# Designs tried in a protein design chat: miniprotein binders against a2bj90. Part 92

Target 1, 235 residues: a2bj90
Amino acid sequence: MSRSARRKTSALNTVLRVVEVFASIQGEGPFTGTYSVFVRLAGCNLRCPFCDTRYAWSLEAGKPLGVEELVEEIARYEPSLVVITGGEPLLQRHPLNSLVEGLESLGLRVQLETNGILPAPARDEQLWRVYHVVSPKDVPVRVPGAKLHPSWVDYARATGRAWFKFLVANEQHVREVAEYVAKLGIPRSRVYIMPLTPEKLDMKELLELHSRIASLAVKWRLNFSPRLHLLVQLP
Short names: E, the ipSAE of ESMFold2; O, the ipSAE of OpenDDE; V2, 0.75 times the mean of E and O plus 0.25 times the DockQ between their complexes.

## First folded at step 9 (miniprotein)

Design jl8 (at its last look DockQ between E and O 0.72; V2 from the best seeds 0.81)
Fold by OpenDDE base, look of step 9:
Structure jl8 (fold): chain B 235 residues (1-235), chain A 95 residues (1-95)
Amino acid sequence: as target 1 above (235 residues)
Amino acid sequence: SDEFKKRFEEVVEKMLELIRRYYRTGDEKYLEEALRLAEEAVRLARESGDPELISEALNLLNIALLLWYLSTGDPEYLEEADRVLEEAWKIWEEH
């Protein structure tokens, strides 16, 4: 390998393709209500028909940003949490480890959102230390080529830093989630069900859907995730 | 067969472990080997005729190609990744 190839790889290791950086309230999962900076990375290995961030699917939708510059930008917001999301953030896993190192050096908490197709972090990765919300795309609504990697179950058991979030529209979906997590041996305390929202709901319909899914969460003894940002009209 | 499924799962697990080694080391040799194993997974899946296995294998190939684009900046890998993902959807919708 030429000295030129090693220099290109070293520069790629410190650059992320970023779609957007913004401050809001975390609307979903175990950190709901937390003042957060969202870092939306470009590129996804899936094309989920229910995706609300389709503009992030292409790797070309993101601008190249240096890790140091991105850490400084995030720090200016004084966040209670940094949420790394996008298409699939773990496609950019190498520079993500550097980003996490930079953010942790400032004492910032980090949450990653992932589809769980790529393997969970190893102990030697900076990503091992962060919180993960894994959103499987094989249950209850199947997306082509989606399969949860088993290492996420082991990571959740070993660290207590992972949760599993499932999109559900009805009681049949909740049943399928309950059977799936039982089969995989995922503790129910780590499972969230969240409303699958069609693109065009009014506030009344959105509240009614939340109420139905929350009642199913109680019935099935699962955690409920709102879509709080939609309910309070934040990004 | 159960033996076929086991062989497919072993290839997939090796491929994903190589990707994890690539992310830790930045050594393109792991990415080259991961691409080769993704192509092998696709061949095996096609021999099974199982649309779920074919779509899984094609998505793994898509991942390997996206990583090559991120490493090289060559748009041909991105175009190939998109074609592979479109095929995964087509196979899934036809079955």
Scores: ipSAE 0.891, ipTM 0.951, lowest interface PAE 0.5, mean pLDDT 93
Fold by ESMFold2, look of step 9:
Structure jl8 (fold): chain B 235 residues (1-235), chain A 95 residues (1-95)
Amino acid sequence: as target 1 above (235 residues)
Amino acid sequence: SDEFKKRFEEVVEKMLELIRRYYRTGDEKYLEEALRLAEEAVRLARESGDPELISEALNLLNIALLLWYLSTGDPEYLEEADRVLEEAWKIWEEH
């Protein structure tokens, strides 16, 4: 390999653009309540109007951090779970696989959050053994160009390591989600509905919305995801 | 229409496989070809006249541009990616 090509490959493998690293509680999905370290990667391929992390949209919002340095920083928190989020983490897929390798070598459990437009992990990727929470943006609130890649359904059925989380505001949204997951063959046991909060809500309104969506989850026999970190006022 | 959709899907599948090869090898030739296929996907989607297909194709072009920015560090690719996203939203709002 030429010196130039070798240097480019090395940087691609070993550097992530990171917006922030912090400890908190995982407030959403199947690992709700777990003491976690969040790694927010820069860059997103979408501009969802309801995004609550708009500061991570640009790839330039992240600082370059070496993967080995990042693993060491994460380990110092002694997390029960490492949550890789963003933006869209799969934009930085190659160094992300290196990060996962380092975290798993320390016995740390890893969960990734993704919009699912880029394909599910291949069997030869470190990401293959990681837990995934996939949040499709083509139902019920459709974001232009968002389309769940079909490999995520295949991956979820083959491995049991992926769940699908949908933001909903009302029963019409839940009906649309139910039709969508049935059409795609996504098992109900893998589906979470979570409150959509497009406006800032006070605590009373937030609790009322949680109650309404939880009741709908029971009615439609779907899993419910809270936004626990909002209820307990953690980042 | 069905033939354009079939060609579109074939181009997209090939583009995504090239991106996977880029991640395995670090060889930018795969990413360069993926970018060309993303541009072809946009052309096919426009020929179909389907606004949702056009928005999908523009999202894929945006991804290819973002990956190329990550590889090269050239901010012009990031600027073009932003322009492509703006176009996708304009088409969506008019539909």
Scores: ipSAE 0.792, ipTM 0.913, lowest interface PAE 1.0, mean pLDDT 89
ESMFold2 (binder alone), look of step 9: mean pLDDT 84; pTM 0.817

Design jl9 (at its last look DockQ between E and O 0.58; V2 from the best seeds 0.73)
Fold by ESMFold2, look of step 9:
Structure jl9 (fold): chain B 235 residues (1-235), chain A 95 residues (1-95)
Amino acid sequence: as target 1 above (235 residues)
Amino acid sequence: SDEFKKRFEEVVRKMLELIRRYYRTGDEKYLEEALRLAEEAVRLARESGDPELISEALNLLNIALLLWYLKTGDPEYREEADRVLEEAWKIWEEH
């Protein structure tokens, strides 16, 4: 079957396990501030102690939802960006490619958030054209079994559609990130450091942490990512 | 350890290629072989005694089990995936 016919057939009959769909502001990374619809997929291959979306860890946390129905629901929000997140969205890669096909057919811009353990998109995947924010979990806070697949660096260089985001709490963490990205050949322009926030901080503490990490980003010549949604108290 | 690491990396590379083929085709045969290779990766990693390799191998086995759960709906695969992650954390904490 032709690539076009195969993809169209798959999109019509494919189901995703979805935890939630909601509109908000993208608070992190290169698209910070963009009016977005978030699609949180169920299931994760990690159990990060600092995860703030633990309710998405189990595949059973998601409800089965048809891709065509999901595309229509997303479109009704009139988003400027569709953010696919989770859990780990690449666990549901086949129906995810179908979702991307449907969203792109409507001209909607898509960003994926991933821990980068499963390989980067192949050239013949719909995900090839999507923007990716990759959050490796093996530096600076190491999670068992988390290892960035090397294809993400190749993909970023080949396409310019991937950025790497790291949670940091202090300068030692930033030094470790800087060494890691230099070793892997990731350009500084593609690297974001972001505050590692405990589950509960008061607003003063949150602002102070943002200020410290932003100052470190300048010192180390890295991009800074806020957690804007926390600062403005949006989901 | 160097020879074990080279063999381990070869098995992991083959396993992830089979996962890629599974994603493209939906063909269960690729996932079945990927699960077998994930189990082999765990055996090699345990023989090495390296907690980093053991944790990586258990994560890959967890992924294969979760994909089998998604394919079959059989909760035993999800439950085994959970046990594998628990083991990975226990080994990591003792490291």
Scores: ipSAE 0.690, ipTM 0.876, lowest interface PAE 1.5, mean pLDDT 89
Fold by OpenDDE base, look of step 9:
Structure jl9 (fold): chain B 235 residues (1-235), chain A 95 residues (1-95)
Amino acid sequence: as target 1 above (235 residues)
Amino acid sequence: SDEFKKRFEEVVRKMLELIRRYYRTGDEKYLEEALRLAEEAVRLARESGDPELISEALNLLNIALLLWYLKTGDPEYREEADRVLEEAWKIWEEH
């Protein structure tokens, strides 16, 4: 291997394309209410019409940031959780393993958010140790080219560190989720349904939607994820 | 046919396994073979005429191209990834 190839491989493992880093409250999933630092990575393999972070779709929306510098920036916030999100964070999987290693060395808890199209972590990856919230885009919302990789089901069973978060607008969507998770053998205790929020809901409409979907979660014996950050007007 | 679908699913399975090996090793040979298998998946999907399979295959090709862009910094891979993803959406919306 030439010196150039070794320098390119070292740079790939140490640099992330980052859109933004900010502190807030985790508004969604099993860690709702947790004081968190969000690391939004650039680039996504999907173009979901309901995406609230469309500005992160392009890899060019992110600036190159070193893993060491990013660990230092995150640590200054004294977070209870580090949330790795973006477009699709697992596109940048090489430097993500280095980032996780750095954060875990400081005793920081890490949660990854992913669309679940790319394979789950292998046992030899640092990513194996973190929490994962998988948001499938095949059911019920049917985003083109979205399919949950089956290794996420195996990872969830093996580790207990994965949850599945589904966007739902009505009872038919909740039924489709219930059938899908039953077919895949995903335990209902690992399933969250979350309101699919169209653009431009007022606070009253947003609360009503949350109430309806929460009631469906009880009826269908699924966990409910709020969009808490929208309800409390945080980023 | 059920045989065609099974062949497509096996190509997709192999492609994604090569991406997982690339992520663990950084070895370009796995990314090269993953791109080749993504192109094969697109070919097979097009032969089926199934919009769902075509969109799935095109998204896999988009992923492989984005990984080549991240590795090389060559904007041609990014531009091709964007074109492939736009085609996946167009095919899905027309059917």
Scores: ipSAE 0.877, ipTM 0.947, lowest interface PAE 0.5, mean pLDDT 93
ESMFold2 (binder alone), look of step 9: mean pLDDT 85; pTM 0.821

Design km1 (at its last look DockQ between E and O 0.51; V2 from the best seeds 0.00; counts 0 for: pae E 11.7 > 1.5)
Fold by ESMFold2, look of step 9:
Structure km1 (fold): chain B 235 residues (1-235), chain A 108 residues (1-108)
Amino acid sequence: as target 1 above (235 residues)
Amino acid sequence: GSLEELFEEFAEITWEMYWHIFKADEAAKRGDEETAKKHIEEALKLSEKLLEIARKAGSPELEKLARHLHETIKEMKEAFEKGDFLRAWELMIEISDTVYEIEKIIES
């Protein structure tokens, strides 16, 4: 087959609807501080009152990008971590598995952020091998329609590649998280509590909230997640 | 029965009230104070209706929750007027928690 013919052959139609791609620091969870490229996918199956990224809720907010093109673009940043986020990335599960395959073939580490409503990866999916930060929205602040799929706990135990992150504002919330994770059998080493921050805080208020939640994490023997990107004023 | 119809109405109005709280927060974040006030005022009206339904249903637990919603929404309105976004956010969390408690009671 000639070079021209190879370029004209129909590629497999693997397309993601992407809101944005950008470099920054992973500011949350177990990979906090890592130089990362963020891929924000369009579409979400929740409408959280406290969502920071409402512009990603509709699939129409995403530009269609071919997976091969996206892998090449990500690779040019030379990231230490690729963070796939959104909306809810698992709404685009099929092309997402293709993206993960491409990124892993280049030796890039991948982390997915999910609200955990859709099931955890099956063993035959490329997503099985990546890291997951699962943020259930049915505790402590319940979002209508939110329910953690039980397969995420099984996946975490089977693979060691999932962590659970909860937005909290006060000690009552931390107590509710502690009871929830104990009931589900999630070990404390896999649990992060993170400050539930309003959009408009000055730096003093932001630091005070971080200090309060970090102190609670110590008291309750849970991991603390900052929102480091907010503290250092990165996207 | 009539009690089941009252609980269904209570749940429907709770959801509508919660939607207004979400819209008020959204408007406040973009600086649209008039829209935020409109939604908070509608949420207050709906919380009064919840109180009436709870009394008619003879449910002191739902009445307590409806009263809590009403008072919390009043405080949220004041927080928006003062630009105290942290306080408003904390109050929205209390409203969400109360909606969750209502759901648990109605499902039982």
Scores: ipSAE 0.005, ipTM 0.248, lowest interface PAE 11.7, mean pLDDT 84
Fold by OpenDDE base, look of step 9:
Structure km1 (fold): chain B 235 residues (1-235), chain A 108 residues (1-108)
Amino acid sequence: as target 1 above (235 residues)
Amino acid sequence: GSLEELFEEFAEITWEMYWHIFKADEAAKRGDEETAKKHIEEALKLSEKLLEIARKAGSPELEKLARHLHETIKEMKEAFEKGDFLRAWELMIEISDTVYEIEKIIES
């Protein structure tokens, strides 16, 4: 490999396309209520009709940021958790491993949010060490092109650092989730159901939806994820 | 064309139709009713083509799904016209599920 090719590969591994960086409260999943810095990465391999971050679908929607600069920016917020989200963060897997290395060197906890289509981290990746919330889009919402990569089940079993968060609108969806996770051998303790929310709900409707889905979570013995940020009007 | 060519055409038009549904939803969310209407009308035209292709292919299953798409898109159009964005969203999810079933049939 020429010196030029090595420099290009090194540069590609140190730059992320970032849509936004902001501090808020983690509103979803096992870390709900945690003061967090969110790093929204650009690019997604899905086109979910219910996506609330459609502006992040294109790689061009993100600005190129150096990993070192991004680590320094994140550290200034003194977060209890760093949440890597976006479209699909694992589309930027190589520089993302470098980011995780930098953040872990500062003693920061990292959570990745992923749609689970791309393979889980391998043991030699820095991403192996972080927490993962996998949000499958093949069950129950059946987004075309979505399929949970089987390696996520293996990763969850091997590390205990993965949770699965499913979007649900009704009891039929909850049943499908229960059957799916049973078939895959995913422990119910690692499964969250979350309200599938249309964008134009008022606060009353949003609360009613949360109540209905939470009741279904109890009935089906699954964990419930709120959309806490929507309920408390945070980003 | 061959049966294979008809299935490929069916798949391509299904995705094009689905793209217009997305653009209609995006436009409606921005309050761009004119653009939303344009995209939903194009989605309707494409769903009619799906019905024709399914008939030519002699697939009762695809014809059933294409008919369901067409009727669901009509209802989605009416929901947009009424400003019932919740119903339009529910119908968009139903369209997504139907597209997924079509994809499975074409890949089998």
Scores: ipSAE 0.020, ipTM 0.352, lowest interface PAE 5.7, mean pLDDT 89
ESMFold2 (binder alone), look of step 9: mean pLDDT 87; pTM 0.874

Design km10 (at its last fold request DockQ between E and O 0.96; V2 from the best seeds 0.83)
Fold by OpenDDE base, fold request of step 10:
Structure km10 (fold): chain B 235 residues (1-235), chain A 108 residues (1-108)
Amino acid sequence: as target 1 above (235 residues)
Amino acid sequence: GSLEELFEEFAEITWEMYEHIFKADEAAKRGDEETAKKHIEEALKLSEKLLEIARKAGSPELEKLARHLHETIKEMKEAFEKGDFLRAWELMIEISDTVYEIEYIIES
């Protein structure tokens, strides 16, 4: 490979397509309530009917940002957690590992949000060291092209740094999730159920749905994730 | 064509139909009723083609799924016409689940 080809490949590994960077409260999963900087990456390998960030589906929706510049931008917020989200962050796996290395060098904690279609981190990736919230899209609502990669179950067992978050609307969905996690051998202590919310629910309907799903979580002995940001009207 | 060519055509048209459903939903959310109607009507035409292909392929399973898509898209059109966005959202979830099943059958 020519010196020119190596320079192009090195430049590709240090640039992310970023839709937005903002500070808020983590509203979902095991880190709910944490002051966080969100980095929304561009591009997604799914078309979920319930997606609230459809504007992030195209890689072209993101601005190219250097990893070093992005680390400096994130650090200025003094976050308790950095949340890497998007469409699907692992579509940008190579520069994402460089971002994680930069953030960890500053002592920042990192959480990844992923749909779990792409393989879990390998031991030699910087991503191996961070926290992961995996949101399977093949249960209870089946999304075309969605299939949980089995390596995420192995990663969860090996590291204890992965959780699985499922969107549910009713008790039938909770049953299907319980059967799915039993079949795949996902540790129940790592399972979260979260309200599947239509767009434009009023606050009363949103609270009633949260109450119902939380009660089902207790009944089925699963963890509950709120959509806290929606309840407190934050981004 | 061969049975394989009919299944490939079925998969391609299913995906095109599904993209029109998203475009219809996005237009409806913006209050662009004309664009929403155009895309949902195209999705209906594509679902009719799916029924024809499934019949040519001699697949009762794909014919059943294509019929279900066609009826669900009709209900989604009616939901948009009524401004029932909650029902349209439920129907879009049902369409997603049906398309997932189609892909699973074609890949098997």
Scores: ipSAE 0.831, ipTM 0.923, lowest interface PAE 0.5, mean pLDDT 94
Fold by ESMFold2, look of step 9:
Order: sequence, then structure tokens, then C-alpha cells
Structure km10 (fold): chain B 235 residues (1-235), chain A 108 residues (1-108)
Amino acid sequence: as target 1 above (235 residues)
Amino acid sequence: GSLEELFEEFAEITWEMYEHIFKADEAAKRGDEETAKKHIEEALKLSEKLLEIARKAGSPELEKLARHLHETIKEMKEAFEKGDFLRAWELMIEISDTVYEIEYIIES
């Protein structure tokens, strides 16, 4: 029966593959310092050498959770911000839009973290209304397969709800970012540079790297993003 | 033609090598030296195969990149042997950039 098949497929579309849900602070980007609930979705379309969440790369790393159940779990934390991250959350776009609808119905503010390979939200998507931090991975460290979809720049201009965040280690990297964003027409006010951090830096090394990149942000008149959760030792 | 097949093979071997690099790193970080060594040595063998394919294809640019991969992976093996995980991390970033460049050239 055709109707029966449609019902089975539709039930699966209300389910997200979720690696973890936890409360912490947003340590990066324009909402740094905000009490947040993080929803880490499984699956990624990139293999970044500097990824600190490789455990989320496979779709099989996620457990299936119903959207309504997930909304209830998130709400119990009473978050000031819900951060949807991953992997790459837009790989689960259809049920993600359902999650956003549920969160918005409770008045919860939502931010998505994406590598920007998949297109920006369309105007008829619930994702259109949320905040986005887009981290292109083809500059300055070039990750195979990375390419920013051009719709993200149009979306940022149309909505004011997108920012672009880049991992940098030195001034040459910052120059490359500056050239990239200028070519794409991304205004400086929407650009963050953030320290490209190896794992296992001691606190002194971590602070020195932050200081160096922050100084470069001032010099190049770009916004600076810390990795605050590393500095304060939160997940 | 056969040149197109060589470029396709080059791209496939590059990705297979790249996957072994991540498996080696993950094994090394958990202290599984045997598994890390197995994967890094497979990556070295694959980088040598890339050199052979680049020469058959008559591409000096791909040959240069394949040599760079080979030398970088060799240095990564040495870093694992010394327990220098910061250096291995830096070398993985260099490998990522090199693989990106290879894909850019092949797609062009």
C-alpha cells in the first residue's frame, strides 16, 4: 500500500540522529558567553584534520531521537540559546526544520553551526529565522571537499542572521581570510577570526595563542572569537 | 581515455591514503601503537603508488604533490615514534592542504 509506505517514511523524517545533548556556554562567535544547550547531530561531509569532534562524523554515531522528545529535553535546561552543531547539521535538514519549529514555538532562540557547503535556508524554511555561524573550510587551512555555497552571503545580507568564522594560526592566514571575504563581499562586521588550536596545549600556550590572534583581529579590523570553553575548561 | 582513468585512480588512492592518516592518528592518540604503525605504513605505500601514477600520467605538478605527501607522511611516522603529537597534528594539516590542491588540479 502506497499510503502505508508514505507513513513509514514520514515517521523517520521526524527523527534526528543525535550524538549528544548537553548544557554549557557558547564559547565561540557572536554569542560567546551565553548559557546554551548544545545539540550535536551525527554525520559530516568533511574530514577536517583539526576537528575536535571526530566522534560525530559518522551518521551511525547518532542515536535516533524524536523531534518532540528532543524539544522537551532541551526545554528542561531552560537555555538562553540552543546551539545546533555536529558534524554538519544540514545533512539532516528536513527533521532539523521540524526541531527548529518546535523550539521557536517555545520562544527559544536557536543558533546553527555549519561549514556552509549545503545551501543557506530558503525563505519558506524554519531555519530561515534562526541565527547561523558559518565556518568555511577552504580558507586558510584547505579541507578536501570544502566549498562555501554562495547563497550564504545572500542570506547574510538579506537577514542579518549569519556570521562567518575562520580558524587562523598566524598573520598569513589572516591575510588569506581578508582576501577571501573581500572577494565574496562579506562585510568585516560579519567576520570572526578564531585561534586554530591543537589539542593538549597547556593554559599558558593557549592564552598566548589567543593573545596573538586577538591582536591580529584588531590590526586587521576583524572580530575576534575566543574558544572560551577551552579557557574555562567546559565542554 | 587512459589519462582520465589515471586521474580517477590518483584521486581514489589519495582518499584511501587520507583515510589511513586519520586512522593512524586516532590509534596513536589512544596508545594503540601497532594499529597506528599499520595505518601509517599503508599511507606510505599508497603515497608511493601516487608517485607512480603521476609519472604515468605525465603530470609534473601531481608528481610534486605526491612527493610532498610521501615526505610529509614519513615525517608523521617519525613524529609518532617520538610521541610528538603536536608535530603529527601540524603534519595532518599540511596533508589536508595538499589533498585539497590535488583535488583542485584533477577537477580542473
Scores: ipSAE 0.763, ipTM 0.894, lowest interface PAE 1.0, mean pLDDT 92
ESMFold2 (binder alone), look of step 9: mean pLDDT 86; pTM 0.865
OpenDDE base, look of step 9: ipSAE 0.805; ipTM 0.908
ESMFold2, fold request of step 10: ipSAE 0.747, 0.705, 0.744; ipTM 0.894, 0.878, 0.891
ESMFold2 (binder alone), fold request of step 10: mean pLDDT 88, 87, 87; pTM 0.879, 0.869, 0.876
OpenDDE base, fold request of step 10: ipSAE 0.809, 0.820; ipTM 0.911, 0.917

Design km11 (at its last look DockQ between E and O 0.94; V2 from the best seeds 0.00; counts 0 for: pae E 1.54 > 1.5)
Fold by ESMFold2, look of step 9:
Order: structure tokens, then sequence, then C-alpha cells
Structure km11 (fold): chain B 235 residues (1-235), chain A 108 residues (1-108)
């Protein structure tokens, strides 16, 4: 079979464990405000105390879906962006590359959300050409098992397709993030700080936290990410 | 047995304790006080076992961290009893940070 036909046949035979597929607005990071379809993959290699998607931690939480069927389902939403998230989507790397191939063949723009423990894409992976928002979990809150793979910094510099996003609650956290990114050589233009929201904040408290973290972003010359979906009460 | 076996046991029990912490938190948040209490009590028992293993291994650093876990889990139990979810959330972050430190010591 030809190279093109071989890849199509492989995509048809691969399966992803998927928790949910839904349309919403990307509320975080560089693509904030974009009409998106979210694909939440099952399985995670971390147990973050602040995770609000704990239902996606187990691979058994996902239902098996064929990549071709999933591409067709996503396309029906006519998204401006496809956000692949989870758990940790790179735990399903092989079928994920097949999904990306299918989505890109339809001209759909793709963003991956990852905790950065597994290596950045290699040049010969379909994931090489998608956008990545990398959220290291060893700063400022230290999560057991978290360690940013150094290839993500190299990938970001080589491609310009990766940004680094950090949850912060106060200026001490911002200082820790600033030290961390300086040590790794991550340029400030690639760094976002985002409010670390406790559960059960009322809207006034949520806005006050956003205002405080945004002011710190200006003071420290870092990008600010809202949690826009929380502010506008979308999933 | 060997120091390596003690460190492996310590890491395994630390992870088991950590999983109970999440199960307690999930139960507390859905109002299932009985399940939350069972998991937090199991986490306390595991933290006591960690203390004994740290002493047997002759590691003052792990002993200090095990005591800190035990004290933090007791405070988390009190937070659950009062329905103080913000405090429980803060204590989970402290537990996460402490388990992270334990892993660095064991895996280094």
Amino acid sequence: as target 1 above (235 residues)
Amino acid sequence: GSLEELFEEFAEITWEMYEHIFKADEAAKRGDEETAKKHIEEALKLSEKLLEIARKAGSPELEKLARHLHETIKEMKEAFEKGDFLRAWELMIEISDTVYEIEWIIDS
C-alpha cells in the first residue's frame, strides 16, 4: 500500500479512550475566547490536589472510540479550534498522533494541553505541527511525580508552538515561577500565569483573584491567562 | 529488610496514603461523611506506619516528613468535620508538597 493509504488504514484501526467530547470556549492561555471542541482523553500520570477533572484520571473512565469516527464527530461541530486535553493526553500518544493527522487533513486547527512530563513531539510526529500549552506541575505547587521534560523548552524554541502556563495564588508563587522559567531559559513571552482558584469561590472573589493575578502579571512582565469559562459560567 | 526495601515500602505506603486523601476529599465534597471518615482514618494509620518505617531506616529527614504528614492529616480530618472545604483544599496542597519532597529523597 502507498504511504498515504497505509496511514489512512492505521488511523481507521486505532482507538482512543475518550471521556467526553463537547463544544465550548477555550477559556485559558493564548487561544482564550476561541470557539472550540474539547476532546478529553482518559488517563493521567499525576494526582493534582487542585484538579477539577479527577473523573478523567483512570484509563477505564474513557470509552473506546475509533479515530475515524471521532474525527467525523468533531468535524460536525465546525470548530475553530480542537482542544485535546484530559487527564494527560500524551499517555495515548500513538492513537493521538492518528487523531491529529485526521483533524489536520480536514484543515482543523489543533491545540494540546499537557503537564509536560512526557517528551515533546519529535519532528516526524503529527503532533509536531500542533499548538501546545504546557502546564508544569512542579512549581509553584509541587505535585508528586511532576517534572517538566527538558525537550519542551527545545521544542518551544524550535517551533514557536508551545507556551507554558502556571497556576498561582499570590506574589510568592509568581516569584517561584519567574525563578523556574529563568533557570530553564523559557522566554517571558511564552509564559502565562493563571489564577489558582479554590473550589467554591463566589463571583466577587473570583474577579478579585483575577484582578490580583493580572496585576502581578503586569508587574512581573508575564502574560496573564484568565479562567474565562469560570467567569462566564461555561464548561 | 534492606534499606532499599524499607525505602520501597515507604514510597508504596506514601502513595497509598495519598490515594486515601483524595478519596476522603471526594467523599466529603459530596456529603458522604461516613466514607470520608473511613478514608481519612486509614490515611492516619498509614502515616503512623510511615513514621515507624522511617525510624527503622534511620532517616531523620523521612521521620520529620512522616510526622508532618500525620499532623497535616489530623488537621484535614478536623476541616472535614467542620465542613471547611477551603481549609481542606489548602491542606491537600500541603500534603502534595510533602509527598513530592519524600519522592525526591527516596528517588535521588
Scores: ipSAE 0.681, ipTM 0.874, lowest interface PAE 1.5, mean pLDDT 91
Fold by OpenDDE base, look of step 9:
Structure km11 (fold): chain B 235 residues (1-235), chain A 108 residues (1-108)
Amino acid sequence: as target 1 above (235 residues)
Amino acid sequence: GSLEELFEEFAEITWEMYEHIFKADEAAKRGDEETAKKHIEEALKLSEKLLEIARKAGSPELEKLARHLHETIKEMKEAFEKGDFLRAWELMIEISDTVYEIEWIIDS
């Protein structure tokens, strides 16, 4: 491979397409309440009907940012956690590994949010070391093209650094999640159910929905994820 | 065409229909009722085409799903016309689930 080809491959591994970087509170999953910097990456391999970040679906919606510059930007916020989200972050796997390496070198904790369609990290990837919240889109609401890659179950078992978060609207959805995770051998302690929220719920309706789904979580012996950011009106 | 060609055409039209549903929803959310109506009417035409293809293919399963899509899109049109965005959201989820089932049948 010519020096030019190596430079092009190295340059491709050092630039991310980023939609936005912002500080907030992690509102969802096992890290709920954590002061976090969110890095929303551009591009998604799904078209979920309930997606609240449709503007991130195109790669062109993101700006190209160098990994080093992005690490410096993140570090200025002094975050307790870096949350990498987007459309689907693993579409940018190569530069994302470089980002994780940079963040870990500063002693920053990293959480990835993924739809679980793409393979879990391999042992030789920097991504192997981070926390993962996998949000399957094949259960209970089925999204075209969604299928959980089986390697996520293996990764969860091997590392203890993965959790599975499911969007639910009713008890039937909770039953389907319980059956699905039982079939896959996912421990219930790693499963979160979260309210599937229409975009135009008022605060009262949002609280009532949270109460209903939380009660179902107790009944079905699953963890509950709020949408805390919506409840406290943070980004 | 062959049965395989009919299934491929069915999949392509299903995806095109689904893209029109998203464009209709996005337009409705912006208050662009004219654009929303245009896209939902195109989705209806495409769902009628799906019914025709399913009949030609001799697939009762795809005909059932195509009929369900057509009726769901009609109801979604009515929801937009009434400004019932909650119902439109529920119907988008139902359409997604139906499209998922179509893809699963075609890929099996």
Scores: ipSAE 0.805, ipTM 0.910, lowest interface PAE 0.6, mean pLDDT 93
ESMFold2 (binder alone), look of step 9: mean pLDDT 87; pTM 0.871

